# Ledger of designs, part 115: VHH binders against Protein DOG1-like 4 (DOGL4)

Target 1, 232 residues: Protein DOG1-like 4 (DOGL4), of Arabidopsis thaliana (Mouse-ear cress) (q84jc2)
Amino acid sequence: MSKMRNLVEEKFLEFYESWVIQLELYLHQLLIAHNNNTMSETELRHLISKLTTHHKAYYTAKWAAIREDVLAFFGSVWLNPLENACSWLTGWKPSMVFRMVDRLRKSRVVLVEAQVKKLEELRVKTKFDEQKIEREMERYQVAMADRKMVELARLGCHVGGESVMVVEAAVRGLSMGLEKMVKAADCVRLKTLKGILDILTPPQCVEFLAAAATFQVQLRRWGNRRHYVTHS
Short names: E, the ipSAE of ESMFold2; O, the ipSAE of OpenDDE; V2, 0.75 times the mean of E and O plus 0.25 times the DockQ between their complexes.

## First folded at step 12 (VHH)

Design kc62 (from kc1 with A33V; framework vhh_7z1x_3; at its last look DockQ between E and O 0.69; V2 from the best seeds 0.00; counts 0 for: pae E 2.3 > 2)
Fold by ESMFold2-Fast, scan of step 12:
Structure kc62 (fold): chain B 232 residues (1-232), chain A 122 residues (1-122)
Amino acid sequence: as target 1 above (232 residues)
Amino acid sequence: QVQLVETGGGLVQPGGSLRLSCTASGFTFSSYVMSWVRQAPGKGLEWLSGISGSGGHTEYADSVKGRFTISRDNAKNTLYLQMNSLQPDDTAVYFCAKWDEYLGSTYEFDSWGQGTQVTVSS
């Protein structure tokens, strides 16, 4: 398993570095599209589709990887410490994107009443789904302190090879539980992203995606610089 | 201070070729994704191509794919655009551009060159 975990980390590191570079290339396209009022709806929808496909590709790769080693996604080697500190269950916190939308509304995004209502409904639903997952994670952490786990630790200390099999089975069970929670969190992320894009017009989608990509790329650059010791 | 200077534009016949260069200074060139962007008379900015810091990733707009090639020489702090099979609708001012900082809600490139004029005409 250890060899498989190291291979999973190496493979996903290679994938993620390439994926982020492509995101920044898409960001450049979004920046131009955002500042160009001559683009057709067809051209804007094509660009939005490229971003949507790119994010789906990330989750396809992630779900394949977590099937092999979900723990690789907690404190990931392909993320810098700042990115890891800002992670919520191995990714962005779904409710954070609504603060991003609210910030844009004050600057450039002009939303009609129907859009405001739909965004608020989506915000409430997203917060509910997020809180449900947070409760499941709390239950998972409490279970780690359960008497059952204490007994497994004792058995592993005082009994030979037979206890190793019992501990390994318990660890596999815990990993399966984490995988289900991570997938549930990712489903909330995808539903939230799709919901926002379905509510916004194509020009507003481009502005939103530009803001989201900007935040993601900038967070990575700031973390990589570390300001104290490391030169970017 | 970041500076970007484009050269290599000019008048060319349809079907002709040009190579544009962008010389960069004031930043660690190899650490930045760079783009080529153009603006035709009476039109908005059009993104054409981008290249990763290492040069390992390139991307092209459908309008120029197969005709234009982006490349870079990090030792010379220079970005290139090789333009082949030029068409009259490629007539535009061509800019190289860099993005580094989040500029609030404006979402603009933080550094632009002065531009180089390409005119495709018989």
Scores: ipSAE 0.741, ipTM 0.898, lowest interface PAE 1.0, mean pLDDT 85
Fold by OpenDDE, look of step 13:
Structure kc62 (fold): chain B 232 residues (1-232), chain A 122 residues (1-122)
Amino acid sequence: as target 1 above (232 residues)
Amino acid sequence: QVQLVETGGGLVQPGGSLRLSCTASGFTFSSYVMSWVRQAPGKGLEWLSGISGSGGHTEYADSVKGRFTISRDNAKNTLYLQMNSLQPDDTAVYFCAKWDEYLGSTYEFDSWGQGTQVTVSS
């Protein structure tokens, strides 16, 4: 089934395709760095900085796009069904990254007690923040059946100049609420990522980022193979 | 089975040029980002350059930026590395690398061939 795409969807799709490609290029660097124990701390930090900058660029683009049409992200045409299925409020669920950290701990990564403690504290905080957002989302979803939505539903059967304005106003109201929630979720994501990277050593950061990038790229590949999705 | 075969290495004088080739088989070449890496004697693996499946995106390490150019011919399943202004420090075994999605779960290594020796000496 072909979906009609609006301008925001088209632009972001193009952006995201390029962004993911760049991520994979960085992934290669991360993997090689991970296998090179002779890299200096400065070199590792530089690589980490590249990745963090890349992720910041994503959110910059996302936030610009959601100002135009947040609804585009609640059907993200640039993602395959598998990616969408794993999406929490238009992105990855923050608490998920701790599973990656746990996996690191079971591998070559040795975390000191102080790091473990800090990670656990961060996990708890992240979970709390997620739950808070989820509660707000639930409240918002329930509240969607408000007067504006009722009017929107009613006007859906009638087309007129004044009615169009009312519908647009209603949609704007809804979008504003959704945008707020999406931004809140993104803030939790960014805080969580920053928190993890602040706790981990540069070599550990590289491994973590490699794991995260691998997961993201693999999820996309798996989903594309399964559903034969073409994004460009 | 994924197979990568690097060729084009040799002995060159400082300031000289070489063009490396990597012939790929066993996978859909155009669907994968490819990289060049090298390993000098007594040193670890060094990432040099990467190129997207379509060839539209490229990335370079600072150590080779402005001197090396990565390219690909998807019709020939071949990756290239044009190396100019070669220096003694560029002496290494050069590998083309593919991220192995099967092995990628370990986050440890890519698929590569036997490599090709590049020696830069006067």
Scores: ipSAE 0.829, ipTM 0.931, lowest interface PAE 0.5, mean pLDDT 89
Fold by ESMFold2, look of step 13:
Structure kc62 (fold): chain B 232 residues (1-232), chain A 122 residues (1-122)
Amino acid sequence: as target 1 above (232 residues)
Amino acid sequence: QVQLVETGGGLVQPGGSLRLSCTASGFTFSSYVMSWVRQAPGKGLEWLSGISGSGGHTEYADSVKGRFTISRDNAKNTLYLQMNSLQPDDTAVYFCAKWDEYLGSTYEFDSWGQGTQVTVSS
């Protein structure tokens, strides 16, 4: 269909481009911090706070935008196709972040038994919450498909403006359900992020945030390069 | 091959100014976020400032904000750091650095210059 941008998409595109550039600037700070044995715990916590504030700013902007047009966040114009393909309900999949934590444990940090236990408890809760959202979305999609089947049947039986009204009602129903599910998914993301940062020490948090920012920046740049190669 | 060469260091009195340059080659300079980092004698690395590939976004460490200005000239493949109101604790070797986004990164800057010495003393 047409790939024209509406006002919500234009505004969020500008926001997101700036947001990800700032994330890379914070990544540079994290890269220095994780190799710096002279930074105090206070300095590390300040940097961690900058990162968490930056992530909260993303969700503040996102939640304002989804009230106007949640569908803009499915197949977003500010993301490349690879980023969109990796999205789970408009963002990173909460349960997959624990694979990053596991890799960090193997390569960069030592976790004590208490931390490992708390992380496993959080992983289980995160998977449970994620699966609940997936089941609810599947039930909603089935119900929306049935509603759309009624609309298609009505088009086969009727002519005129009634078909437009049925389609409009189906789209409104889909948008309301999607907004609820996106906010629920974002809540799981924020609780998971906070939970991980609460369990890790400040140096470990810096390692985790560096890994997370690296992955996000890599997805964006790698996806943009593959796009240019396939269309150049 | 990637090369970063810092110049412009020297001896300056407290309150003085210097402008550092970093000439880049071997990569598409305008595509990378660039940073200035310093290392004072006997201390670890300190991140000072960064700038987006286009130059439209900058960030500064609290210790230098308001005194230092980062800029770039993509036509000359050159990164700059204007340093004003210098004090003795700004004495350090100053490096420019970049990070590569490709998979397999070791979570470190992939390229550094040799550095340029800045000494602030009476």
Scores: ipSAE 0.588, ipTM 0.854, lowest interface PAE 1.9, mean pLDDT 83
ESMFold2 (binder alone), look of step 13: mean pLDDT 80; pTM 0.804
ESMFold2, look of step 15: ipSAE 0.498; ipTM 0.811
ESMFold2 (binder alone), look of step 15: mean pLDDT 81; pTM 0.809
OpenDDE, look of step 15: ipSAE 0.460; ipTM 0.793

Design kc63 (from kc1 with S52T; framework vhh_7z1x_3)
Fold by ESMFold2-Fast, scan of step 12:
Structure kc63 (fold): chain B 232 residues (1-232), chain A 122 residues (1-122)
Amino acid sequence: as target 1 above (232 residues)
Amino acid sequence: QVQLVETGGGLVQPGGSLRLSCTASGFTFSSYAMSWVRQAPGKGLEWLSGITGSGGHTEYADSVKGRFTISRDNAKNTLYLQMNSLQPDDTAVYFCAKWDEYLGSTYEFDSWGQGTQVTVSS
């Protein structure tokens, strides 16, 4: 129902605004750690753990919300238009994080050849996982255009109790399919993030996480500024 | 032009207290998260505490949690650090800092204060 869907959107908007505000505070910690060569491995691993816990909290909240209303995550009200335009299946495109990894090649803590090889292997696997999901999404979109779906869409324009219930059941089924695809995409995201962090040393992990958080915070601020100017 | 000025440092005995202030100008203070950072003799920069633009969320390093309190007064464009139960190893230069994506770095705080010296000694 529309009221329940509005409640999911309102609740996740509140969660997300708080989550990104906290991310900016973690970014401050990462920036200091990156510019400090005296931190112990234990201190760096603790900071990395704080960031991974923060990202896990996001996916815990997201998966609870998509069970109730996955469509809220397509064109999300808690994201500005720029953030929404950059979304791939309700989030960041997994292979895009390897652009951030490329920066590590020029860092103070240089990647060794064994790490470069493992990162390339992970990049290839991530790309194949993305392509599999993209093919699945294409099949889903094609299926939406079949005659049965067209008939259900026509019934949605008709005012009648029996027709309304049938359309609601069909929409629920479509939403469940999207939920499975979104969770599959999120699993690729988490697997890619974990894989990168497992390959990198703690100082390199801090630099990578700083780059990722910087991009996320910058994109939001830039989009909010452009959105305001555009709609003023 | 962004400017941050720290005050309130000085000499204090172990177990004592100090309140640091950071006065900000040149930007919309309430729109930016702020942090306190220190540099002790022979050490690198250490992040201590951060506060969001609204003041609704705060975080602390384990080394100062329970002893230091960060706060802000957005009407006065001022950031504070209340330091209690000071120890000799709190001796450091204390800086306030903000990050601004438009000032051009992905791996550095873009704006730093001049710093204020805190010395904890008998």
Scores: ipSAE 0.482, ipTM 0.800, lowest interface PAE 2.6, mean pLDDT 83

Design kc64 (from kc1 with G53W; framework vhh_7z1x_3)
Fold by ESMFold2-Fast, scan of step 12:
Structure kc64 (fold): chain B 232 residues (1-232), chain A 122 residues (1-122)
Amino acid sequence: as target 1 above (232 residues)
Amino acid sequence: QVQLVETGGGLVQPGGSLRLSCTASGFTFSSYAMSWVRQAPGKGLEWLSGISWSGGHTEYADSVKGRFTISRDNAKNTLYLQMNSLQPDDTAVYFCAKWDEYLGSTYEFDSWGQGTQVTVSS
């Protein structure tokens, strides 16, 4: 029977759809917690822990999947075109989360000077790490366009056995390089997220996580409604 | 226009049961996750339970887990909350809510009903 997706794509699509549904239910909890000043620190920390565990589950599933097929994460079938257009190295661009942090200045729970300083230090470091990875990925992409790679691809289309094995070995090597780069990007994402949550108070963490989840859920909804919006 | 109408509240004795309903109109009910929230006298809003668009995923606050059950009937555009083993601390106004659109920097549900009063007393 003919399937348009490989097993890794099919399995991760099922996982991701369930993961986003759960994120939306956590978003509802975050929105209520954000507007409730009677919640204890213990209750807020428990909710924050649910969200951090949920994000860790995503990276656990992602790293298992990219070990099998990293290319599935470039132009992913489980993401709509708008989500794919907003992706940087298979996920959110690390510096974008500081846009969410900037909104905390307008909240009812304001940042103190010490927090602003630490967040600015984290922003500078995150941007540096992000740009370093971006330059490395650009070098990787240029190498992929090298004439030698094009020659290997063409050779694989015309001759059996031997040339097929040579192309397979080249693709395997390229996939290993991409896997390493994607994991490096994901490490910057996780360090940035942890750094922000370590600086913020529990009520500020709830507001930050609500902003991040709102953006992610709304981006998916806007992209999924694209055909309707363009015809309206 | 979006409209949510909660019903089923009333006076009930401790240990009793009530079933709340929320009838939705003005939007495609089957496409949205829904939540039940409550506000007790002198307290803030408390999230109680949420359900995915299909009913395949449900979540509960620890305070109601094992006692309350959320469900939906997409054919009837109706959300339910079955409340068992009611205690005086469950006395509150109960609201159904959905999240649909980004409302700027407010971080709020975009639609609320009028609520239904639940009073648990002897």
Scores: ipSAE 0.578, ipTM 0.831, lowest interface PAE 1.9, mean pLDDT 84

Design kc65 (from kc1 with G53Y; framework vhh_7z1x_3)
Fold by ESMFold2-Fast, scan of step 12:
Structure kc65 (fold): chain B 232 residues (1-232), chain A 122 residues (1-122)
Amino acid sequence: as target 1 above (232 residues)
Amino acid sequence: QVQLVETGGGLVQPGGSLRLSCTASGFTFSSYAMSWVRQAPGKGLEWLSGISYSGGHTEYADSVKGRFTISRDNAKNTLYLQMNSLQPDDTAVYFCAKWDEYLGSTYEFDSWGQGTQVTVSS
């Protein structure tokens, strides 16, 4: 389904480019808010809401796209090679965000003991959920090498109407399995993000979101400059 | 060296208009999103508006939506802020700013202009 796959890739590329452009504009707002002690809690919560809505929009678009072609998200054309190299199951590794949380321990607004305890509880739960998904991916990879898949590969040497239909059905089944795993990984990402934001105060949320957006935009810019570094 | 120079400020009556300019040098202007920020007497920095590198995407703070328009001319390395229906509460020093991806480890704007004063008074 090459025509459908091409359309999905083009559509998501347009979406993602626009989404990252908007993220950079939100980053500017976060940076100003982070260094502004005159903003009200209502104003800070409004900004945090804009960022959470923006991230939810990404997953809404992603889940619609993976329903059509999940394989487009493994080695995505809208990501540069550096971004792809840093990906774990089509996105950021959930445990990575706790490195950004460590930045908050050195901020002007220090974490209280109750927050530290809740963040450690969340980190442990996130690691458990992450490991569960890694076990499912391992089972998926092992299943690809089992006797049934070897037999399907043999049938690929004898192309006929029945053989083609059987292979296409198997490929659809494999894609559905990957779709479920990607959605499971994305659910862990969203639960981890929500959990952190629920534990943090509004000023700490702004600093955390600024750190996350900075990393995402910076990684993209570094990767995009690779060709200049290579040929300079 | 990165330089940002804001001009176009001045004294204006309530309901009046001003157009601010920010001339950029020392970096590839067309590759960076830009923002307008202000600081009123006795207050912190307030983000007003942002524009994408191409000019195709803009954002505004609720306090200025419908009154201010951000734009850019990449050929002239210049950022603009058209301010209409000015109010006394718009009195502030106005700055243009870019985020520096190489020095952004502090999670703050690293590149600011000198600012231009806008005073809205009868």
Scores: ipSAE 0.625, ipTM 0.853, lowest interface PAE 1.6, mean pLDDT 84

Design kc66 (from kc1 with G53S; framework vhh_7z1x_3)
Fold by ESMFold2-Fast, scan of step 12:
Order: C-alpha cells, then sequence, then structure tokens
Structure kc66 (fold): chain B 232 residues (1-232), chain A 122 residues (1-122)
C-alpha cells in the first residue's frame, strides 16, 4: 500500500530538516567554544542559551504536531531507519545522556565531587521516571489488545455507518492516550537536560551539548549514508 | 585528500572591505556545512559565521552580524566571506573549516585551510 504523507507529516518534516540544519550550525559554534579557553562566562552562557532555546522550540513544534496526529511520531517519515531504531517513545532515552556526561570526568574541566554526587542522584531519578512511563506504555499496549478493542476492529470491516462512528471514537481515544504518554516522556527529557545543565559549569555545558549534538548529527548522517555503502 | 585554500586577505584601512574565498577539493563540497573562523594575534579561535550545505541557512557571531556576509557557490566548490566596515580589531588570520563526524568523531573541526591574513590599519 502507498504510504503517502499527510499534511502534519509534511509540515513537521519541513520543520525538522530546518531544525537539524540549525543544530549543525550551533554544533560548529560549540566546537570552537570547547577548544577556546579565552571565552568569557557571559559568552558561554549566551551560547548555552541558544541551544536550550533551540531544544525548547523542537518540543513546542512537536507538541503542536502530536495534538493533530500523534501517530505520525511512531515510525516518523522525517527520521531515517537508524534514527527510528534508536528511538524510545518518539525520542532519545533520557538516561542515555548520562553516558555523554561520563566523558566529562576525563575532560580538561573535570567534574568536582559535589557535581558527581548530584549527577548520580539525577541519573537515579531519571531512570525511575523512565520505568514509570514504560509501565504506562505496557498498560496501554495491553488495553489495545483487549477483547473490546479487538471486537471494535472486527466490526469496522463488516457493517455500515453505525460501526464507523464507534471505530472513529475508539481511534480518537487511543490517540489521546498516546499523546499524553509522549508528552510525559518529553517532560522527563526536558527535566533531565535542565538538571544536567544546572549542575554543570558553562565550559562543561558546552562540552556536554557538543557531545549531544555530535551524536544526533552523526546518527542522522550515518543512517542516511547506509544505502550508498557496499559491504566488502 | 581534503584541501581548503583561503585567499583574498591583505592590508586595508578602517572602514574598508575585503572578500575572502575558500576553494575546496577532495570531498563533495555541496554535502557539507562550512564555517569561517579567525584567530587574532595572541588570542584563541573565534567562530564568525556558518552556512548550511545548500546555502539556505546562515549564522553569524554577534561581533560581525550586519558587517559580514557568508555565501557559497557549490558549482565552483567555493565558500565566500564578504567583509564590510572593517575595524582594527578584525585583524586576524581567517580560516575556513569543515566538520565530518564520521572521519574523527571528535569535538574539533577535521579539516582546516592554512589561513589568509587580514590586517586592518592605516
Amino acid sequence: as target 1 above (232 residues)
Amino acid sequence: QVQLVETGGGLVQPGGSLRLSCTASGFTFSSYAMSWVRQAPGKGLEWLSGISSSGGHTEYADSVKGRFTISRDNAKNTLYLQMNSLQPDDTAVYFCAKWDEYLGSTYEFDSWGQGTQVTVSS
């Protein structure tokens, strides 16, 4: 069957491509800032603010789009297969960013013991929040497979207008449940990012953001190049 | 082999203009975002401007916004920096730079030119 893009998918594809292009230009700034020990704290904070604003803009656009069509974010057309394979509830898994933080322990601007303790506390809290969402997703998947939903899906194939209305109502209910769950996951992502940036010094924030942006841009380019490379 | 060659630097008076060029070879120029970076005597590297692979997106450092314009010609494998209203503090070596994450996976640009000297004085 033809997998034509709907209007929501087309609009978000255009937004996301532009957003990633801008992220790469911010990455260039982060690379220079990371390798320049003469930048002022004010200059570093300004750059960090540009990145946090950029990430907030992504979630503003995403939440507007999922209100229209949350299913567009499951198997997204604007992501390549590698990016989709690495997704957890339509985005990055929050606890994964602590692996990027671990790299800072070997940086020129090393983490002090008070920061290590706070980051570990945040890591534990983040994993707890992830597990709560995973349990909610399990309950949602079980509800999708219950006898009533199976019966409604079956009826949609056999009878006219009355059953069509009942199926439409059920589909709207499923979409609202997914939207709530995706927003909950995104809130954990934003809390985790804010928490890390609040603990780190400005030079450490720049290195962390450079690592995160490198990973996002690298994953996208790697996946996009996959079908041009032959195995040998 | 990836090569970046900057030209167009020189001595200019305050308020003057220069256009820098960066000629690229050894890679698919049209597939990479590019940046202009400078280093003043005794100072660290300063990022000035960046441009997307298509040329549709540009970014500028606050120190040069409104005075400098970045552009590219993908058919000629050339990156440009138009510099207007030059000031003595614009005196620096100017570099073009490319980043390719799958060549180094580092937090540094993987390819630099040798630089072109810009001196702004009377």
Scores: ipSAE 0.658, ipTM 0.865, lowest interface PAE 1.5, mean pLDDT 84

Design kc67 (from kc1 with G53T; framework vhh_7z1x_3; at its last look DockQ between E and O 0.73; V2 from the best seeds 0.00; counts 0 for: pae E 3.7 > 2)
Fold by OpenDDE, look of step 13:
Structure kc67 (fold): chain B 232 residues (1-232), chain A 122 residues (1-122)
Amino acid sequence: as target 1 above (232 residues)
Amino acid sequence: QVQLVETGGGLVQPGGSLRLSCTASGFTFSSYAMSWVRQAPGKGLEWLSGISTSGGHTEYADSVKGRFTISRDNAKNTLYLQMNSLQPDDTAVYFCAKWDEYLGSTYEFDSWGQGTQVTVSS
């Protein structure tokens, strides 16, 4: 089944493929750095900065794209089914990263009490923010069955002339709402990431970023493998 | 079994050049991004360069940027590192590395061979 892609989807697909490829290269650097206890703090901070800049670039591109067509991200043709299944409002669920932190704690990472406390506070805040967004999304989804949607549904059978304008207006309205939700979710993601990185030491940040990148890259690999097996 | 064999090392004078090769076997080479790393005496592993599966993307450490060039030939299952303007500080054992699956593994996710010695000395 070949899905028809619009211009936004095509552009972002190209961007994302390149972006993930670059992420994997950074991952190699992170992994080596993680295993090198002789790296200076300055070097580690520089590496962290590279990764944060890379992530910022993603959101810059995403936000530019969603201004054009937010609906493209609710289907994300650049993601495989597994990646999509793990998606929360067009991206990773913010609270998920705390599971990664927990895993680090069970490994070689020793967090001091103050860090643990701060992480827990951040977890609570993140969860609260997620729930708030989910509630808003639910409200929005319920509200979608409003007059405009009804009109859209009605016009779907008879599209022509003025009806096209009405349909476009309705779609714009829906898109604006969705864009707001996506941006809100992204803000929580960015805030959460920043929060974690602010709490962790540079070596811990490198380990965390390595874990996160590993998860993302592996998820893509696993999903692609499954997808090709089932569809080849 | 994954196998990486590094070759091309040797003794060179400062300012000299070497070209390292890494021959891969036991896995689908073209499906993996690859990296070069090195280990100098008494130092930890240092990441030098990485290349995407297709070779379209490359990255370099600041220490080698402008001097080293990573490339690959997927048809030959070979990774290359062209090293120019070599300095004494480049003396190390050089390894090629690939990403390995995280599941079931420790934090050592990269696979590399025995390495090839590069010595830069007057």
Scores: ipSAE 0.815, ipTM 0.929, lowest interface PAE 0.6, mean pLDDT 89
Fold by ESMFold2, look of step 13:
Structure kc67 (fold): chain B 232 residues (1-232), chain A 122 residues (1-122)
Amino acid sequence: as target 1 above (232 residues)
Amino acid sequence: QVQLVETGGGLVQPGGSLRLSCTASGFTFSSYAMSWVRQAPGKGLEWLSGISTSGGHTEYADSVKGRFTISRDNAKNTLYLQMNSLQPDDTAVYFCAKWDEYLGSTYEFDSWGQGTQVTVSS
């Protein structure tokens, strides 16, 4: 079963496919750096910067596309069903990244007490920001439902060009509100990622970025194989 | 069993060229992104280049960009590295490698060839 795709969806599908392919090649670089004790701190920071820039490029492209059609990002055609099922406001939930940090602490990375304290402060701040966004979304949904009911009542009394324009204005208002919410969520994602990378040492950052890239690449490949086999 | 065999190394003068090949068996070659890495005597591994499954996307380390070209022929299960303008600092054992998502314990390449020696000397 397929749904029709618009121009925004077609353009972003092409972008996302290339973006994930490039992420996989950066993963190869992270894997070599992880096992190479002869790399300097400067060389590690350069690689970390490449990954950070790659993630920023994703959001730059996403925010441009959202201006054209934010609704395309809810149940995106460029993501397989498994990737879509993992979404919270069009992306990974910001606090989920701390589960990856926790796993690394238990198996691969030893953190000093100062780092642990800073990470817990960041975790609390991230959860606070998530809760603010969720409360605002709930309030916005109630306001939109009330506006919808008023507009439907008015539409039921009069059918014509005025009623069509009111509905179109309401849809445009919903889209603008959703765009603000998605950007707010993306800002929390970026600040949380940057915060983690600032707290970790360069070798620890390479470990973290490798884990994150591995998860993303595996999620896409695993979901695509399942989708292809089941629906092809 | 996965096997990667590198060939094409040898002795070359500074400024010379070599073409390395990596023949793959025991897995579906076209399903994996591939990389070339090298190790100079007494040094750690250095990632040189990577190529996507289709060959449509490539990346290069700054140290070799413009001089080396990675390519693949999926019909022949073979990965290539064309090396031009070779200098003494390029002397190393060269390996091809793949990342095995199925068996991946996440943070290491899964399979390496035995390597091929490249020596750049007058």
Scores: ipSAE 0.347, ipTM 0.744, lowest interface PAE 3.7, mean pLDDT 80
Fold by ESMFold2-Fast, scan of step 12:
Structure kc67 (fold): chain B 232 residues (1-232), chain A 122 residues (1-122)
Amino acid sequence: as target 1 above (232 residues)
Amino acid sequence: QVQLVETGGGLVQPGGSLRLSCTASGFTFSSYAMSWVRQAPGKGLEWLSGISTSGGHTEYADSVKGRFTISRDNAKNTLYLQMNSLQPDDTAVYFCAKWDEYLGSTYEFDSWGQGTQVTVSS
């Protein structure tokens, strides 16, 4: 079947490739900052601000794109198969970030009791918010199997004026539901990221952001190397 | 084995210019983003500039923005740093550095050159 290229996919692919390239350059800055104990709190906060601004830019672009085509974010063409396999509702699973936070307990600068308590409270709340979204997704998937949706799918196999319009209206309705769930998941991601950064000291924020960026870049490179064969 | 060799340093007067080169061997240079880092006497490492694999994306520290230009020639496995309007505070040893995702995530660059000395003085 001949289909025209999806403009949302083309524009977001260009954006995402540029965004990941910039993330790696920020990672290089974080690596130096992590190994330099002479940087002032002001200098560290400026670097942390660059990373938070970069992540906010991603969600600004993503939310604009999902208004046009949320389905582009399920099995995204700008992600390799490994990145897609590791996705939870179009992005990273919020609770998994606390596994990276656990690595800070082995860092040069240990977490104080007050930080450990606040991080545990945030972890529990993040898990609750995550489970709420999972239940909503389950309800969405069940609703898609109801008799009306099965009937609309049958009508869609015969391309004709009124049948095509009915199917298009149903798909728009389903897309609106997915858009709300994706935005809810992204809000949990942003709240979790902000919460962690608010609890951590600037040096600990740098280490956390370096760990997160490292994982994201490594995952992309490992997935991309699936087609590369090396000998010896 | 991975090797990075910096050249082009020397003594220059304030306001002068230098072009640093970093020749890479032992890895697929075109597959890695690269950075320039310096260390002034008695100071810690300072990140200066980074460049994407293709050279299409660059980033600069505020201290060198508008004065320094990073570039690369993947056919020659060489990274460059064009330094203009040099100031006494630019006096440092300059290193090129590579981060390798396969050698571990210790949150540090895996490969460094020996460095090239830049001295800005009358």
Scores: ipSAE 0.719, ipTM 0.896, lowest interface PAE 1.2, mean pLDDT 85
ESMFold2 (binder alone), look of step 13: mean pLDDT 79; pTM 0.794

